# Designs tried in a protein design chat: VHH binders against Low-salt glycan biosynthesis nucleotidyltransferase Agl11 (agl11). Part 28

Target 1, 357 residues: Low-salt glycan biosynthesis nucleotidyltransferase Agl11 (agl11), of Haloferax volcanii (d4gu70)
Amino acid sequence: MKGVLLSGGTGSRLRPITHTGPKQLVPVANKPVLEYAVEDLKEAGITEIGVILGHKGREEIQNLLGDGSDYGVEITYIVQGNPLGLAHAAGCAKDFVGDDDFVMYLGDNILKEGVVDLVESFESGDFGAGIALQEVENPQQFGIADVDDQGNVTQLIEKPDEPPTNLALIGMYVFSPAVFDAIEQLEPSWRGELEITDAIQSLLEDGYAIDSHVVEGWWKDTGKPEDILEANQLVLEDKSLKKRGTVSDDATVDGRIELAESATIEDGAVVRGPVSIADGAVIKSGTYVGPYTSVGPNSTLEGVHIENSVVIGESSINTSGRIVDSLLGKGANIGSADDFLPEGRRLVVGENSQLKL
Short names: E, the ipSAE of ESMFold2; O, the ipSAE of OpenDDE; V2, 0.75 times the mean of E and O plus 0.25 times the DockQ between their complexes.

## First folded at step 15 (VHH; framework vhh_8pnl_2)

Design j2 (from k5 with D31N S35H K58N; at its last look DockQ between E and O 0.75; V2 from the best seeds 0.00; counts 0 for: pae E 4.1 > 2)
Fold by OpenDDE, look of step 15:
Structure j2 (fold): chain B 357 residues (1-357), chain A 117 residues (1-117)
Amino acid sequence: as target 1 above (357 residues)
Amino acid sequence: QGQLVESGGGLVQPGGSLRLSCADAGFTFSNYAMHWYRQAPGKERELVARITSGGRTNYADFVKGRFTISRDNAKSTLYLQMNSLKPEDTAMYYCVARYIGTWTDYWGQGTRVTVSA
């Protein structure tokens, strides 16, 4: 079995964070989202991975993943031309996959349970595809599966106006090579995209059995800032955290803290976990780092009260202010306005940014 | 890039049969989904039949079992066996190759089929 990892998308909903890089590289608990996918595939015994590259962030993704050797896998890069939809992206992998079954993993998704169970279930039977489902509040926004009383998939519909169920397809699939024939028969949907849901429906219509599983663990599509923060919370809650860095004697450290080897917590700083602090990060005196905060590499925090936030990296935060529920882009520079007249906040706001003051 | 060349068209009486061929030159034929389209005078182009790279076939509703699409990968040739032809089947027939990776269609020049008494 092979892996097909999708790394496309514009990341428009994560702007301005994604102005400088692809959304799949946004860190959750100081790990790029894309790395979770690679690890999940490897855990399932999949070591041959095709990475489908979109127009954005090709070099950055290639720099991160390399040839896969750092991850114990073998990576082949496949460039998708025009983004014609998920089914098209899958289709781009046809030559790479050959006659093998494969897992398709959307690179902006994180799944707590990984894909081992999905893969094993698929292999235990004769299926055209395996899908993972989760109940969602807004089924109109997803591919939806209708299932009978026995749990058999009877229909798949992409973003229906009138959903038959609230069971949404999440971003992990197992496919037989038969899916390529299905894809080749597709027409663009009303959205103008070649839908993976339609491909699976085509398999069903052709008489293939579809293996389906309702996912019990948490799943996140990291398409919005809120999703990143939630994912960060969830991962930090479950992650084994190790302290390897330097903690000064007069620092207060409570709870579970991941401290990278070159990270430093200085005197007078307070850190309350669960927290992840990456290499080169410095927590200076007067700083409070609260639960569910990730501090990215080479960041300096001084005097700030910060909770439930993601500092991506290379940032300088020097303020007596409070920062909560925030996603701070790479290279963020936050200072104090205390010395400025007239009194007030000085803001430099990126395109499509949203602020709550 | 490869070239598709259709052949086999001609004049036939109602109820007659024709076998169209499409020869591929320059493509890895086996990797392409193949299609037959037709366009009658004054009408829109319409799909007649398709065959996937894996050999899965689909037909337009008007075919009603009269036509059979097939492929010979060894010969890099697509076929359309047309039986029980009707005057309404009169059209220019085009062979189309689509590669899944690029989703680009390559069109032949067409072969004319005329069904008339």
Scores: ipSAE 0.845, ipTM 0.944, lowest interface PAE 0.5, mean pLDDT 93
Fold by ESMFold2, look of step 15:
Structure j2 (fold): chain B 357 residues (1-357), chain A 117 residues (1-117)
Amino acid sequence: as target 1 above (357 residues)
Amino acid sequence: QGQLVESGGGLVQPGGSLRLSCADAGFTFSNYAMHWYRQAPGKERELVARITSGGRTNYADFVKGRFTISRDNAKSTLYLQMNSLKPEDTAMYYCVARYIGTWTDYWGQGTRVTVSA
């Protein structure tokens, strides 16, 4: 079985954050989203992974993942020429996957369970495809699968007014090579894309059995800033956190924290877990770092109260204010304006930023 | 990479039949989805039929039930069996190979079909 990992897309909903890199490299609990996908594939026994590169961030993704050896896998990079949708991306992997079954993993997704059970469910029968599903409370807002009592998919429905189930599609699939014939027959949708759901529906109409697996535990796509913050909460809640760095004698640490070896919590700082603090980060006097905060590499925080937030890295925050529910991009510089005239907030804000002041 | 060569066109009376073929020289034929397109005088090219690398077929509505696409991978040959021909079927017919791994189309030179008494 091989893995096909999609890393395309512009990340426009994460602007301005994605101006410094592709959305799949935005960290959750100080680990780039894309790494969770690679680890999930490895845990399912998949050691040959094709990474589909989109138009943006190709060098950054390749720098992160390399040849895959740091993760115990082998990575082949495949450039998607024209960005014509998920089925187009999958088709680009045809030579790479050959005659093998494969997992198609959208690289901006994170889930607690990983993909082991999805793969095992697919392998338990003779299926053309398998899809990952999650129970949701508002099924009208999602693509929905209807299934029989053996877990075979009987229909796929986009955002139905009267949903037959509450089982929403999430971004993981297992395919036999039969999917390539389905992709070859597709026509572009109304938005000009080749849709993977149309390929699966075509397999169903041709008499292939389509497996489903209801994922246990949480799942998150990371398409918007609030999704990153929620994913950060969920991962920090579940993660085994290790305190390896330096905590000064007059610092206060309550609860679980991850503190990287070169990270420092100095005298007069307070950290209340779960929190992740990456290499080179320094939490200085007067700082409170509250639950569900990730402080990225080489960041310095002084005097600030911060909670439920992600500092991506290389940032300097020196202010007595409070920062909550926030996603701060690489290289952010937040200081005090208390002794300046005229009084007021002094902002340099990028395109598509959202602030509530 | 390779050349597609169509044959089997010609003049046929209405209601008649023709079998078009398309031979590949140098392609790995079995890896490609194959298509027949046609272009009538003064019209745009239009899809007539396609057959995937795995043998699944799709037909334009205007030929459904009259035309049959098939392939012989051992001979690297694509076929279009055209029955119950009408004057409206008069066109230049093109063989097209598409590889989804690179999303590249390769076109043949075409063969003319004329349906007239």
Scores: ipSAE 0.257, ipTM 0.680, lowest interface PAE 4.1, mean pLDDT 88
ESMFold2 (binder alone), look of step 15: mean pLDDT 82; pTM 0.837

Design j3 (from j1 with D105E; at its last look DockQ between E and O 0.63; V2 from the best seeds 0.00; counts 0 for: pae E 2.6 > 2)
Fold by OpenDDE, look of step 15:
Structure j3 (fold): chain B 357 residues (1-357), chain A 117 residues (1-117)
Amino acid sequence: as target 1 above (357 residues)
Amino acid sequence: QGQLVESGGGLVQPGGSLRLSCADAGFTFSDYAMHWYRQAPGKERELVARITSGGRTKYADFVKGRFTISRDNAKSTLYLQMNSLKPEDTAMYYCVARYIGTWTEYWGQGTRVTVSA
C-alpha cells in the first residue's frame, strides 16, 4: 500500500498567515500539520508516499519533507497543475500508485487515531474504497454519506443543500486502483470541481463495496485560525511533553511543559502548562505563558501575558499587554505603544486580517 | 502532442450501421480515457460514449444499446460501432482523449455521420 498526501490549496481562510507559506506548514504544537500526516502513514506501515504539490509553497514543502529519509519514508513529489479538485489531485497520482492500494491523506487534516484502523479494515475485505466519517453540525459544508439501517453506505453527496445525514467524510481515504477509472468518468460538480465524493459514489454505482467507519477520536480540518487553535489544544492535551531546556531558579513552571533543548525560561517568568516551547525560544522575566500556548522557534517573549495562542516562530513580543486566542505569524513583532504620543494603537494590518481590540 | 484522426463517417439509411474509428498518433494511447462526442447542426455538443483507460464504458441515454465503444491499445485506435442508426443520429462525431493527470483534452477534427432515407 502506498500513500498519497495532498498538499495543495490556497489557504485563503488562514490569511494573512498563509501569505508567506502554505497552510500545511502551519504548526500545531510546534509541528507542521503536514508532518502529522506523514507520521500517520508511517504508523500504518506506509513508507512510499507521493506528495501532490499545488502552486503555492512547493519549495517550502520540499524543504520540509526532503526525500523523506528524516521521517523514515520515501517521498515522491508530484506536481498538480490546475487545482481542479480533490479527485483530480488523486488522479495525478495514478502513475505513482500503479496497481497498488493507497491511502489518500489531505495534508491540512489532523486525526487523533491515525489511519491504522482504516487501513486494516480496508485490507480485511474486498472494497473499492474505505472512508472515515464523523458527525458534524454543518453537514452542508462536507461530503456526506447516507447509510442504511445496517450501516452500509447507500449514497455519497458533496455538500448537499439537504443532507440526508450529518455523517461527513473526513480527509482520509483508502482506495483501490479502481478509483482511477471512477475519476476518469467524472464531470465537474456544480462547484466546478472534480469531487472525490463523486468518485466514491461512482465506485458504489459500479457495484464496489465501500468500507466506512465512524471516527471516535477528534478530527480537525485546519482551514481556519480557530481550527488551528483547537487542534493545538487537543494535541497539547494528548502529547507526551518533555522538558529538556533551561529553567532558571526563580522561574515558575507548573503543569505539563514541552521545553526544547535550546529553549530558556528566565528568572521571573511564569509558565503554566500544557505549553510547548520550541528551540531557541526565550521566555524573559515578567512574562506569563498560559495553557495551550505554543511558542515557536527563536521567539522571544518579554513582559507579555499570553495564553491559548500559537506563536509560529521567529517572533519578538515585548509588551505588557495580554494576548489570548491568537495565531501569530512567522516573524511577528509586537511592541508596546506606551511610550508613544499621542496615545493609541499603532497597527500594521495585512490583507483580510481581523482584529478585536 | 497527440493527434486524433477520426474516420468511418458517411451517408447511411435509417436502420443502417457504421463503424467509426479514431487513430491516435503521438501519445501513449493506453493512458487516456477515450470519448465520443457528437454535435448536430444547431444543437449543443453531447457525450455519446466513453471508455476509461481500464476499459470501463458508459453510454448516453439515447444510445439504448445501439452503439458500442471499444478500444485497441495495441493499435492505438478507438472504435464506435453504431447500429440501428436513426435520422436523429446525424451529427459530426468527435473523438476525444483525456488524460487523468492533467485533465487535458485532445480533440479530433471529427467525422460526419448522416442518416437519411
Scores: ipSAE 0.702, ipTM 0.888, lowest interface PAE 0.6, mean pLDDT 92
Fold by ESMFold2, look of step 15:
Parts: sequence; structure tokens; C-alpha cells
Structure j3 (fold): chain B 357 residues (1-357), chain A 117 residues (1-117)
Amino acid sequence: as target 1 above (357 residues)
Amino acid sequence: QGQLVESGGGLVQPGGSLRLSCADAGFTFSDYAMHWYRQAPGKERELVARITSGGRTKYADFVKGRFTISRDNAKSTLYLQMNSLKPEDTAMYYCVARYIGTWTEYWGQGTRVTVSA
């Protein structure tokens, strides 16, 4: 069985964060989302992974994953041509997978369960495809499955206006090679894309059995800033957090923290877990870092109160006041406007930024 | 680097038949989805029929019931059997191969079909 890991897309809903990097590399608890997917595939015994690269962020993804050896896997990179949807991306893997079954994993998804049970369910029968499902609140935003009382998939609809169920396809699939013939005959949908749900529906109509598996535990498609913050909270609650770095004698640390070896919490700082603080980060005097905050590599915080937020990395935050529920991009520089005249906020705000001041 | 060569076009009376062929000269024919497109004078190209690598077919509404697409993978040849031809079928007919592994297309140079008394 092989793995096909999709890392395409523009990440437009995560702008401005994604103006400088692909959405799959946005960290959750200081680990890029894409890395969780690689680990899930490896846990299912999948060691040959094809990574589908979009037209943006290719170098960054390759720098992160390398040849896969750091993760105990072997990675082949596959460059997607013009991006025309998930079925288009899956088609690009045809030569890589050959005659093998494969897991298709959307690289911007993160979930507690992983893929072991999905693979086992697929292998328990003679299926053309298997799909992972979860109940969602907004089924109009997803591909939706209808299943009978025996678990057989009876209908698939991409982003329906009137959904028959709330069972959403959650970015996890297992396919036989039969899916490639289905992809060959697709036409673009109303939105101009080749839809993977249409390919699976074509398999169903051609007489293939389609397996389903309703996943346990939380799942996030990290499509919006709010999703990143929620995923950060969920992972920090579950993660084994290790304190390896330096905590100065006059600093206060309460609760569980992840403190990387080269990270420092200095005198006069207060940290209340669960928190993750990455290598090279320095939490200076007057700073409060509250629960569900991740402070990315080489970031310096001084004088600020911050909680339930993600600082992606290489940022300098030296201001009083309170930052909450925030996603701060790489290289953010937040200072104080105190004592400047005229009084007022000094902002350099890029395209697609969202601020509440 | 596929090379596609169409043949079988010509002048035919309304109600007549033609069989177009398209020979593959340089790629693994069985791996490709195959298509017939046509372009009438002064009009845009339009899909006539397609057949997947697995043999599944699809036809434009304006030709269903009259045209049949088929493929012979052993001979690396695509066919279009055109029956009950009408003057409206007059066009240049193109063979097109599409490989989804790279999403590349190869177009033949076309064969002319003229339906006229």
C-alpha cells in the first residue's frame, strides 16, 4: 500500500499568513500540519509516500520533508500541473502508485485517530474505494456521504445546497487503482474543478463497493485561522509536553509546558500551561503566556500578555496589553506606540489582514 | 511525445458513413484516455466522443446514436464510426490523447470530413 499526500492549494482562507508560505506548513503546537500527516501514514505501515506539490511552496515543503528518512519513510515528490481540484491532484500520482492500493491524505488535515482503522476496513473487503467520514455542523461546505444501515455508501454529493446527511468526507481516502479510470472521464464541476467525490460516485455507479469509516475523535481541516487556533488547543491538551529549556529562578511556570532545549523563560515572566515554546524563543520580563499558546522558534516576547494564540515564529513582540485568540505570522514585529505624537496606532497592514483593535 | 495520425476522412453524401482511424506512433496507447474533437469552419472546437483507458465511453448529445467510439489497444488505434452523416457534421476531426499522470494532451493534425450532396 502506498501513500499519496496532497500539499497543493493557495491557502487563500489563511491569508495573510499564507502569503509567504504554504498552508500545510502552518504549525500547530509548533509542528507543521503536514508533518502530522506523514506520521499518520507511517503509523499505518505506509513507508512509500508520494507528495503532490502545488505550484506554490514547493521548496519549503521539500526542505521540511527531505527524502523522508527523518520520518522513517521514503518520499517521492510529484509536481502537479495546473491545479484543477482533488481528482486532478490524485491523477498526478498514477505513475507513482502503479498497481498498488493507496491512501490519499489531504495534507492540511489533522485528526486524532490517524488512518490505521480506515486502511484495515478497506482491506477487509473487495472495495474500489474507502472513505473516512465525520459528522459536521456545516455540511454544505463539504463532500457529503449517505450510507445504508450496513455501512455501504449509497450516494456522494460535493458541497450540496440541501445535504441529505451531515456525514462529511474528511480528507482521508483509500483507493484501488480503479479510481484512475474514473478520474479520466471526469468533467469539471460547476466551480471548474475535477471533484474527487465525482470520481468516487463514478466508481459506485460502475458497480464497485465503496467502504465507509466514521472516525473517532476530533478532526480539523486547517482552512481558516480559527481552525488553526482550535487545532492548537486540541493538540496541546493531548500532547505529552516536555520541559527541556531554561527557566530562570525568578520566573513562574504553572501547569504543563513544552519548553524546547534552547528556549528560555527569564526572570519576571509568567507562563501558565498548556503552552508550547519552541527553540530559540525567549520569554522576557513582564510577559504572561497563558493557556493554549504556542510561541514559535526564535521569537522574543517582552511585557505582553498573550493567551490562546499562535506565534508562528521569528517574531518580536514588545508591548504591554493583551493579545488573545490571535494568529501571528512569521516575522511579526509588534511594538508600543506609547509616548509617540500624535497619539494613535501605527500600523503596517498587508492584504487580507484581519484586525480587531 | 506522442504522435497521432488520423485517417479515413473525405467527402460523403448525407446519410452516408465514414470510419475515422487514429494511429498512435510513439507512446503506450493503453495508458491514455482518447478523444475525438471536431471544428467546423468558423466555429470553436467541440468534443465529439471520448473513451477512457478502461474503455468507458461518453458522447456529445448531437452525435449520440449515430457515432461510435472504440479503441483497439493491441493495434494502438482509436476509431470513430460515423453513421447517418448530416451536413452539420462537416468539420476537421482531431484525435486527442490525454494522460492524467501528467495531464498532458497530444493532438493529431486532423482529418477533414465533408458531408455534401
Scores: ipSAE 0.419, ipTM 0.760, lowest interface PAE 2.6, mean pLDDT 89
ESMFold2 (binder alone), look of step 15: mean pLDDT 82; pTM 0.836

Design j4 (from k5 with S35H K58N D105Y; at its last look DockQ between E and O 0.63; V2 from the best seeds 0.00; counts 0 for: pae O 8.3 > 2)
Fold by ESMFold2, look of step 15:
Structure j4 (fold): chain B 357 residues (1-357), chain A 117 residues (1-117)
Amino acid sequence: as target 1 above (357 residues)
Amino acid sequence: QGQLVESGGGLVQPGGSLRLSCADAGFTFSDYAMHWYRQAPGKERELVARITSGGRTNYADFVKGRFTISRDNAKSTLYLQMNSLKPEDTAMYYCVARYIGTWTYYWGQGTRVTVSA
């Protein structure tokens, strides 16, 4: 079985964060979202992974994942280019997968369960495809599975105006090579894209059995800043956290923390877990880091109270204010304006920023 | 990658039959979706029929079950069996291979079909 990992898309809903890089590299608990997908595939026994690259962020993704050896896998990169739909992306993987079955994993998805159960269920029978499902509040935004009175899959519909159910296809699929024949038949949808739900529907209409699995536990499609914050909370709650760095004698640490080996919590700082503090980060005097906060690499915090927030990395925060429910991009520089005249806030704010002051 | 070459075109009477072939010694069809397109004088090219690498077929409505597309992957040959031919079927017929792995299209040079008394 092979893996096909999608890393395309513009990430426009994560702007301004994604102005500098692809959304799949935004960290959750100090780990890029894309790495969770690679680990999930590896845990399902999948060691040959094709990574589908979009038009943006290709070099960054390749720098992160390399040839896959750091993850115990072998990675091949495949260029899709423009986001012409998930079925288009799957088609691009045809040479890579050959005659093997494969997992298709949307690289901006993160979930507790992983894909082991989905793969094992697919392998237990003779299926054209296997789909992961979860109940959702807003089914109009998803591909939706329709099921009969016995729960058998009878229909799949992409983003219906009037959904027959609330069972959404979440971004995990298993395919036999039969899917390529279905993709060859597709025409663009009303959105101008080749839809994976249409390909699966074509398999169903051709008489293939379609496996389904309603997943257990949380799942997150990390499309918006608040989704990143929520995923951060969920992962920090579940993660085994290790304290390896330096905690000074007059610092206070309560609860579970992840403290990287080169990270430092200095005298006069207070940290209350669950928290992740990455390599090179320094938590200085007067700083409070509260639950569900991730402080990215090479970041310095002094005097600030911060909670339920993600500092992506390489940031300097030196202010006496309180920051909550916030996502701070790489290289953020937040200082004090107390010694400047005229008094007031000094802001350099880019496109698509959200501030509540 | 070889060159697609159509054959089997020619003059035929209305109501007659004709079988078009498309082949090339250097072109291996087994992983390609294959198509027949046609273009009448002064008209835009239009899809006539397609057949996937796995043998699934689709036809334009205007052929109304009169045409049958088939493939022989061992011979790397595509066929179009045209029955009950009409004067409006007069066109240049093109063989087209499409590979979804790269989403590329390869066109033949065409073979002329003329249906007239």
Scores: ipSAE 0.354, ipTM 0.732, lowest interface PAE 3.2, mean pLDDT 88
Fold by OpenDDE, look of step 15:
Structure j4 (fold): chain B 357 residues (1-357), chain A 117 residues (1-117)
Amino acid sequence: as target 1 above (357 residues)
Amino acid sequence: QGQLVESGGGLVQPGGSLRLSCADAGFTFSDYAMHWYRQAPGKERELVARITSGGRTNYADFVKGRFTISRDNAKSTLYLQMNSLKPEDTAMYYCVARYIGTWTYYWGQGTRVTVSA
C-alpha cells in the first residue's frame, strides 16, 4: 500500500493568507494541515508517499516535508502540470504507484479518525475503490454517493443539481491500480476537470465493488477561513496538550494549554485554554488569550484580547483592542491607532479581504 | 516526442472490412491510452473507440459491435478492425495517444476510409 498526497490548488478562498504560501501549509493548532495527512498515512502503515505538487508553493512544501525522514516516511515528489482535476492528479501518480494499491489523500483535508479503518476495510475484500462518506447540508457542492437499502453504492455523481442523497465523498480514498484505467478514459466534466468521482463511477460500471463507509468523526475541508477556525477548535479540543514553556508566577493560566519549550507567558498575562502557543511566542503583560486560540511561532502579543483565532506566526500584536474569530497571516503587524491624528482606523487590506468593523 | 502513423485506409464496398493500423515511434506505447477518432467531411471529429494501457475498451454508440480496437504493446501498434462498413463510416480516421499524466492528445496524420458502392 502506497500513499498519494495531493498538495495542489490555488487556495483562492483563503486569500489573502495564501498569497504568500499554499493553503496546505496553513496551520491548525500550530501544525500545517499537510502534516496531518502524512501522520495519518503513517499510522495506517503507509511509508511510501508520493506528493503531487501543483504550481503554487512547491518549494515551501518540499522544505516542510523534505525526503520524509523527519516523519518516518519516504517521500517522492511528482509535479503535476496544469490543475486538470483530482483524477488527473491521481493519474500523475501512475508510475509511482505501479501495481500497488494506494491511498489518495487530499492535503487540505483533516479527518479525526485517520485512514486506518478505511484501509483495513478495503484490504478485507476485493474492491476497486474504498470511499469515505459524510452527511452534508449542501450536497450540491460535493461528489455524492447514492446507496441502496443495504448500503451498497449504486451511483456516484459530482456536484449534482439534484442530489439523490446527502452523502458526500470526503477527501480520502483507497484505490486499486484499476483506477488508472478508469482515469485514462475520463472526459472533462462540465467544469472542465477530470473528476475523481467520475473515475470511481467508471469502476462501478465496470463491475468493481466499491467499499464505502460513513465516518462518525469530524471531517474538515480547510478551504475557507471559517473552516480553518473550526478545524482549529476541533483539534484543540481533542489534542493532548503539554506545557513545556515558561510561565511567570504572576501570570494566570487556566484550562488546557499547549506551551512550546521556548514560549513564554509573562507576568500579568491571562491565558484560558484550550490554547496552543508555539516556540518563540511571547504573551506579554495585559494580554488575554482565550479559548481555541493558536499563537504561531515567534509571535508577540501585548495588551490584546484575543480568542477563537489563529495567529499563523511571526506576528506582532500590540493593541488594547479585541480580536475574535480571526485568521491572521504570517508576519501580521497589528498596532494601536490611539497615537494617530486624526482619530480613525488605519487599514492595509489585501485583495479579496473581508472586514467586519 | 513520438509520432503516430496510421495505415490501412482505402476504398471498400458497403458490407466490407478494413483493418487500420497505427504505429508508434518514440513513445513508451504501453503507458498510453490509445484512441481512434474520425472526421467525416463537414462533420465534427468524433470518438470511435478507446483502449487503455491495461486493455480496457470502450466504443461509440454507432459502432454497435462492428469495430474492434486492439493493441500490441510489443510491436507498439494500435489496430482497428472494421467490419460491416457502411457509407456513413466514410471519414478520415485518426490514431490518438494520451498519457494519463497529461491532458495532451497526440494525433496522427490520419488515414482515409471511403465506403462506397
Scores: ipSAE 0.014, ipTM 0.292, lowest interface PAE 8.3, mean pLDDT 90
ESMFold2 (binder alone), look of step 15: mean pLDDT 83; pTM 0.839

Design j5 (from j1 with Y99W; at its last look DockQ between E and O 0.68; V2 from the best seeds 0.00; counts 0 for: pae E 14.0 > 2)
Fold by OpenDDE, look of step 15:
Parts: C-alpha cells; structure tokens; sequence
Structure j5 (fold): chain B 357 residues (1-357), chain A 117 residues (1-117)
C-alpha cells in the first residue's frame, strides 16, 4: 500500500498567516500539520508516499519533507497543475500508485487515531474504497454519506443542500486502483470541481463495496485560525511532553511543559502547562505563558501575558499586554505603545485580517 | 502532442451498421480515457460513449445497446461499432482523449456519419 499526501490549496481562510507559506506548514504544538500526516502513514506501515504539490509553497514543502529519509519514508513529489479538485489531485497520482492500494491523506487534516484502523479494515475485505466519517453540525459544508440501517453506505453527496445525514467524510481515504477509472468518468460538480465524493459515489454505482467507519476520536480540518488553535489544544492535551531546556531557579513552571533543548525560561517568568516551547525560544522575566500555548522556534517573549495561543516562530513579543486566543505569524513583532504620543494603538494589518480590540 | 484521426464514417441506410475507428499517433494511448462525441447540424455536441483506460464503458441513453465502444491498446486504436443506425444518428463523430493528470481533452477532426434512406 502506498500513500498519497495532498498538499495543495491556497489557504485563503488562514490569511494573513498563509501569505508567506502554505497552510500545511502551519504548526500545531510546534509541528507542521503536514508532518502529522506523514507520521500517520508511517504508523500504518506506509513508507512510499507521493506528495501532490499545488502552486503555492512547493519549495517550502519540499524543504520540509526532503526525500523522506528524516521521517523514515520515501517521498515522491507530484506536481498538480490546475487545482481542479480533490479527485483530480488523486488522479495525478495514478502513475505513482500503479496497481497498488493507497491511502489518500489531506495534508491540512489532523486525526487523533491515525489511519491504522482504516487501513486494516479496508484490507480485511474486498472494497473499492474505505472512508472515515464523523458527525458534524454543518453537513452542508462536507461530503456526506447516507447509510442504511446496517451501516452500509448507500449514497455519497458533496455539500448537499438537504443532507440525508450528518455523517461527513473526513480527509482520509483508502482507495483501490479502481478509483482512477471512477475519476476518469467524472464531470465537474456545480462548484466546478472534480469531487472525490463523486468518485467514491461512482465506485458505489459500479458495484464496489465501500468500507466506512465512524471516527470516535477528534478530527480537525485546519482551514481557519480557530481550527488551528483548537487542534493545538487537543494535541497538547494528548501529547507526551518532555522538558529538556533550561529553567532558571527563580522561574515558576507548573503543569506539563515541553521544553526544547535550546529553549530557556528565565528568572521571574511563569509558565503553566500544557505548553510547548521550541528550540531557541526565550521566555524572559515578567512573562506569563499560560495553558495551550505553543511558542515557536527562536521566539522571544518579554513581559507579555499569553495563553491559548500559537506563536509560529521567529517572533519578538515585548509588551505588558495580554494575548489570548491568538495565532501569530512567523516573524511577528509585537511591542508596547506606551512610549508613543499621542496615545493609541499602532497597527499593521494584513489583508483579510480580523481584529478584536 | 499526439494526433487523433477518425475514420469509418459514411452514408448508410436506416438499420445499417458502421464501424468507426480512431487512431492515436504520438500519445501513450493506454493512459487515456477515450470518448466518442457527436454533433448533429444545429444541435449541441453530446457524449455518445466513453471507455476508461481500464476498459470500463458508459453509454448515452440514446444508444440503447446499439453501439459498442472498444479499444485496442496494442494498436492504439479506439472503435465504435454502430448497429441499427437511425436517421437521428446523423452527425459528425469525434474521438476524444482525456488524460487524468491534466484533464485536458484532445479532439480529432471528426468523421461524418449520414443515415438516410
């Protein structure tokens, strides 16, 4: 079995964060979202991975993943031209996959349980595809599966106006090579995209059995800032945290803290877990770092009260203010306006930014 | 880029048969989904039949078992066997190759089929 990892998309909903990089590289608990996918595939015994590259962030993704050797896998890069939809992206992997079954993993998704159970279930029978489902509150925004009383998939519909169920397809699939024939038969949806849901529906119509599982653990599509923060909370809650860095004697550290080897908590700083602090990060005196905060590499925090936030990295935060529920882009520089006259807030705001003052 | 060349069209009486061929030159034929389209005078172009690279076939509703699409990968040739032809089947028939990677359609020049008494 092979892996096909999708790393396309514009990440428009994560602007301005994604102006400088692809959304799949946004860190959750100081790990790029894309790395979770690679690890999940490896855990399932999948070591040959095709990465589908979009127009944005190709070099950055390739720099991160390399040839896969750092992750114990073998990576092949496949460039998708025009983003014609998820089914098209899958179709681009046809030569790579060959006659093998494969897991398709959306690179902006995080799944707590990984894909081992999905893969094993698929292999235990004769299926055209395996899908993972989760109940959602807004089924109109997802591919939806209709199931009968026995739990068999009877229909799949992409973003229906009138959903038959609340069971949404999440971003992990197992496919037989038959899916490529299904994809070849597709027409663009009303959205103008080649939908993976329609491909699976086509398999069903052709008489293939679809293996389906309702996921019990948490799943996140990291498409918006709130999703990243929630994912960060969930991962930090479950993650084994190791303290390797330097903590000064007069620092206060409570709860679970991941502290990278070159990270430093200085005198007079207070850190309350669960918190992740990456390499090169410095928590200076007068700083409070509260629960569910991730501090990215080479960041310096001074005097700030910060909680439930993600500092991506390379950032300088020097203020007596409070920062909560925030996603701070790479290279963020936050200072105090106390010394400026007239009094007021000095803001540099990116396109499509949302501020609550 | 490859070229598709259709052949086999002509004049036939109602109830007659024709076999259309489409020869591919320059493409890896086996990698392409193949289609037959037709366009009658004054009408929109419509799908007649398609065959995937794996050999799965689908037909338009009007075909009703009269036509058979097939492919010979070794010869890089697509076929459409048309039986029980009707006047309504009169059209220009086009061979189309689609590659899943780019989703680009490559069109032949077409072959004319005329069904008339």
Amino acid sequence: as target 1 above (357 residues)
Amino acid sequence: QGQLVESGGGLVQPGGSLRLSCADAGFTFSDYAMHWYRQAPGKERELVARITSGGRTKYADFVKGRFTISRDNAKSTLYLQMNSLKPEDTAMYYCVARWIGTWTDYWGQGTRVTVSA
Scores: ipSAE 0.694, ipTM 0.882, lowest interface PAE 0.6, mean pLDDT 92
Fold by ESMFold2, look of step 15:
Structure j5 (fold): chain B 357 residues (1-357), chain A 117 residues (1-117)
Amino acid sequence: as target 1 above (357 residues)
Amino acid sequence: QGQLVESGGGLVQPGGSLRLSCADAGFTFSDYAMHWYRQAPGKERELVARITSGGRTKYADFVKGRFTISRDNAKSTLYLQMNSLKPEDTAMYYCVARWIGTWTDYWGQGTRVTVSA
């Protein structure tokens, strides 16, 4: 069985954060989202992974993942030239996959369960595809499975205006090679893309059995800033956190803390877990770091109260204010405007920034 | 990248038949979905028929039942058998190879079909 890991897309809903790199490299609990997917595939025994590269961030993804040896896998990179949707991205892997079954993993997804159970379920029978499902609040935003009274998959519809159920296909699929002929038969959808849901529906219409698995535990796609913050909360809540760095005698640390070896919490700082603090980060006097905060590498925080937030890295925050529910991009520089005339806020913000002051 | 060369066109009376061929030099022919398109004078190009790498076929409504698309992967050749030809079938007929991974079309130069009394 092989793995096909999708890392395409513009990440436009995560701008300005994604102006410097692909959305799959945005960290959750200080680990790039894409790394969670590689680890999930490895845990399911999948050691040959094709990574589908979009038009943005190709070098950064390759620098992160390399040849896969650091993860105990072997990685082949595949370029998606024309961004024509998920079914198109899967089709790009045809030569890599050959005659093998494969897991298709959307690289911006994080889930508690991983893919072991989905793979085992698929391998227990003779299926054209296997799909992971979860109940969702906004079914119009997803591919939706319709099931009969016995729970059998009867229909799949991409992003329907009037969804027949709330059972959404989440970003995990297992396919036989038969999916490639189904993809070749597709026409673009109403949004101009080749839809993976339509490919799976074509398999069903061609008489293939379609396996399904309703996943246990949380699942999150990371399509917008709120999703990153929620994913950060979920991962920090579940993760076993390790305190390896330096905590000064007059610092206060309460709860579960991930503190990287070269990170420091100095005198007069307060940290209340669950929190992740990455290498080279320094939490200085007067700073409060509250629950569900991730402080990225080489960031310095002084005097600030911050909670339920992600500081991606390389940032300098030196203000006596309070920051909550925030996603701060790489290299953010936040200071005080207290001594400036005229009085007021001094802002340098990028395209598509969202601020509530 | 290879070269597609169509042949078999010509002048035929209504009700007649023609067999178009498209030979490939330089493609891995069996990897591609293959298509026949046509363009009549003053009209847009339109799909006539397609055959996937796995052999599944689709036909335009206007030719279904009269035309048959086929492929011979060992000879790297695409065919279009055209029966019961009508004057409306008069067009330049093009062979097109498509790779779904890139959605890229490689077009031949075309072969002319004229159906007239």
Scores: ipSAE 0.000, ipTM 0.287, lowest interface PAE 14.0, mean pLDDT 85
ESMFold2 (binder alone), look of step 15: mean pLDDT 81; pTM 0.828

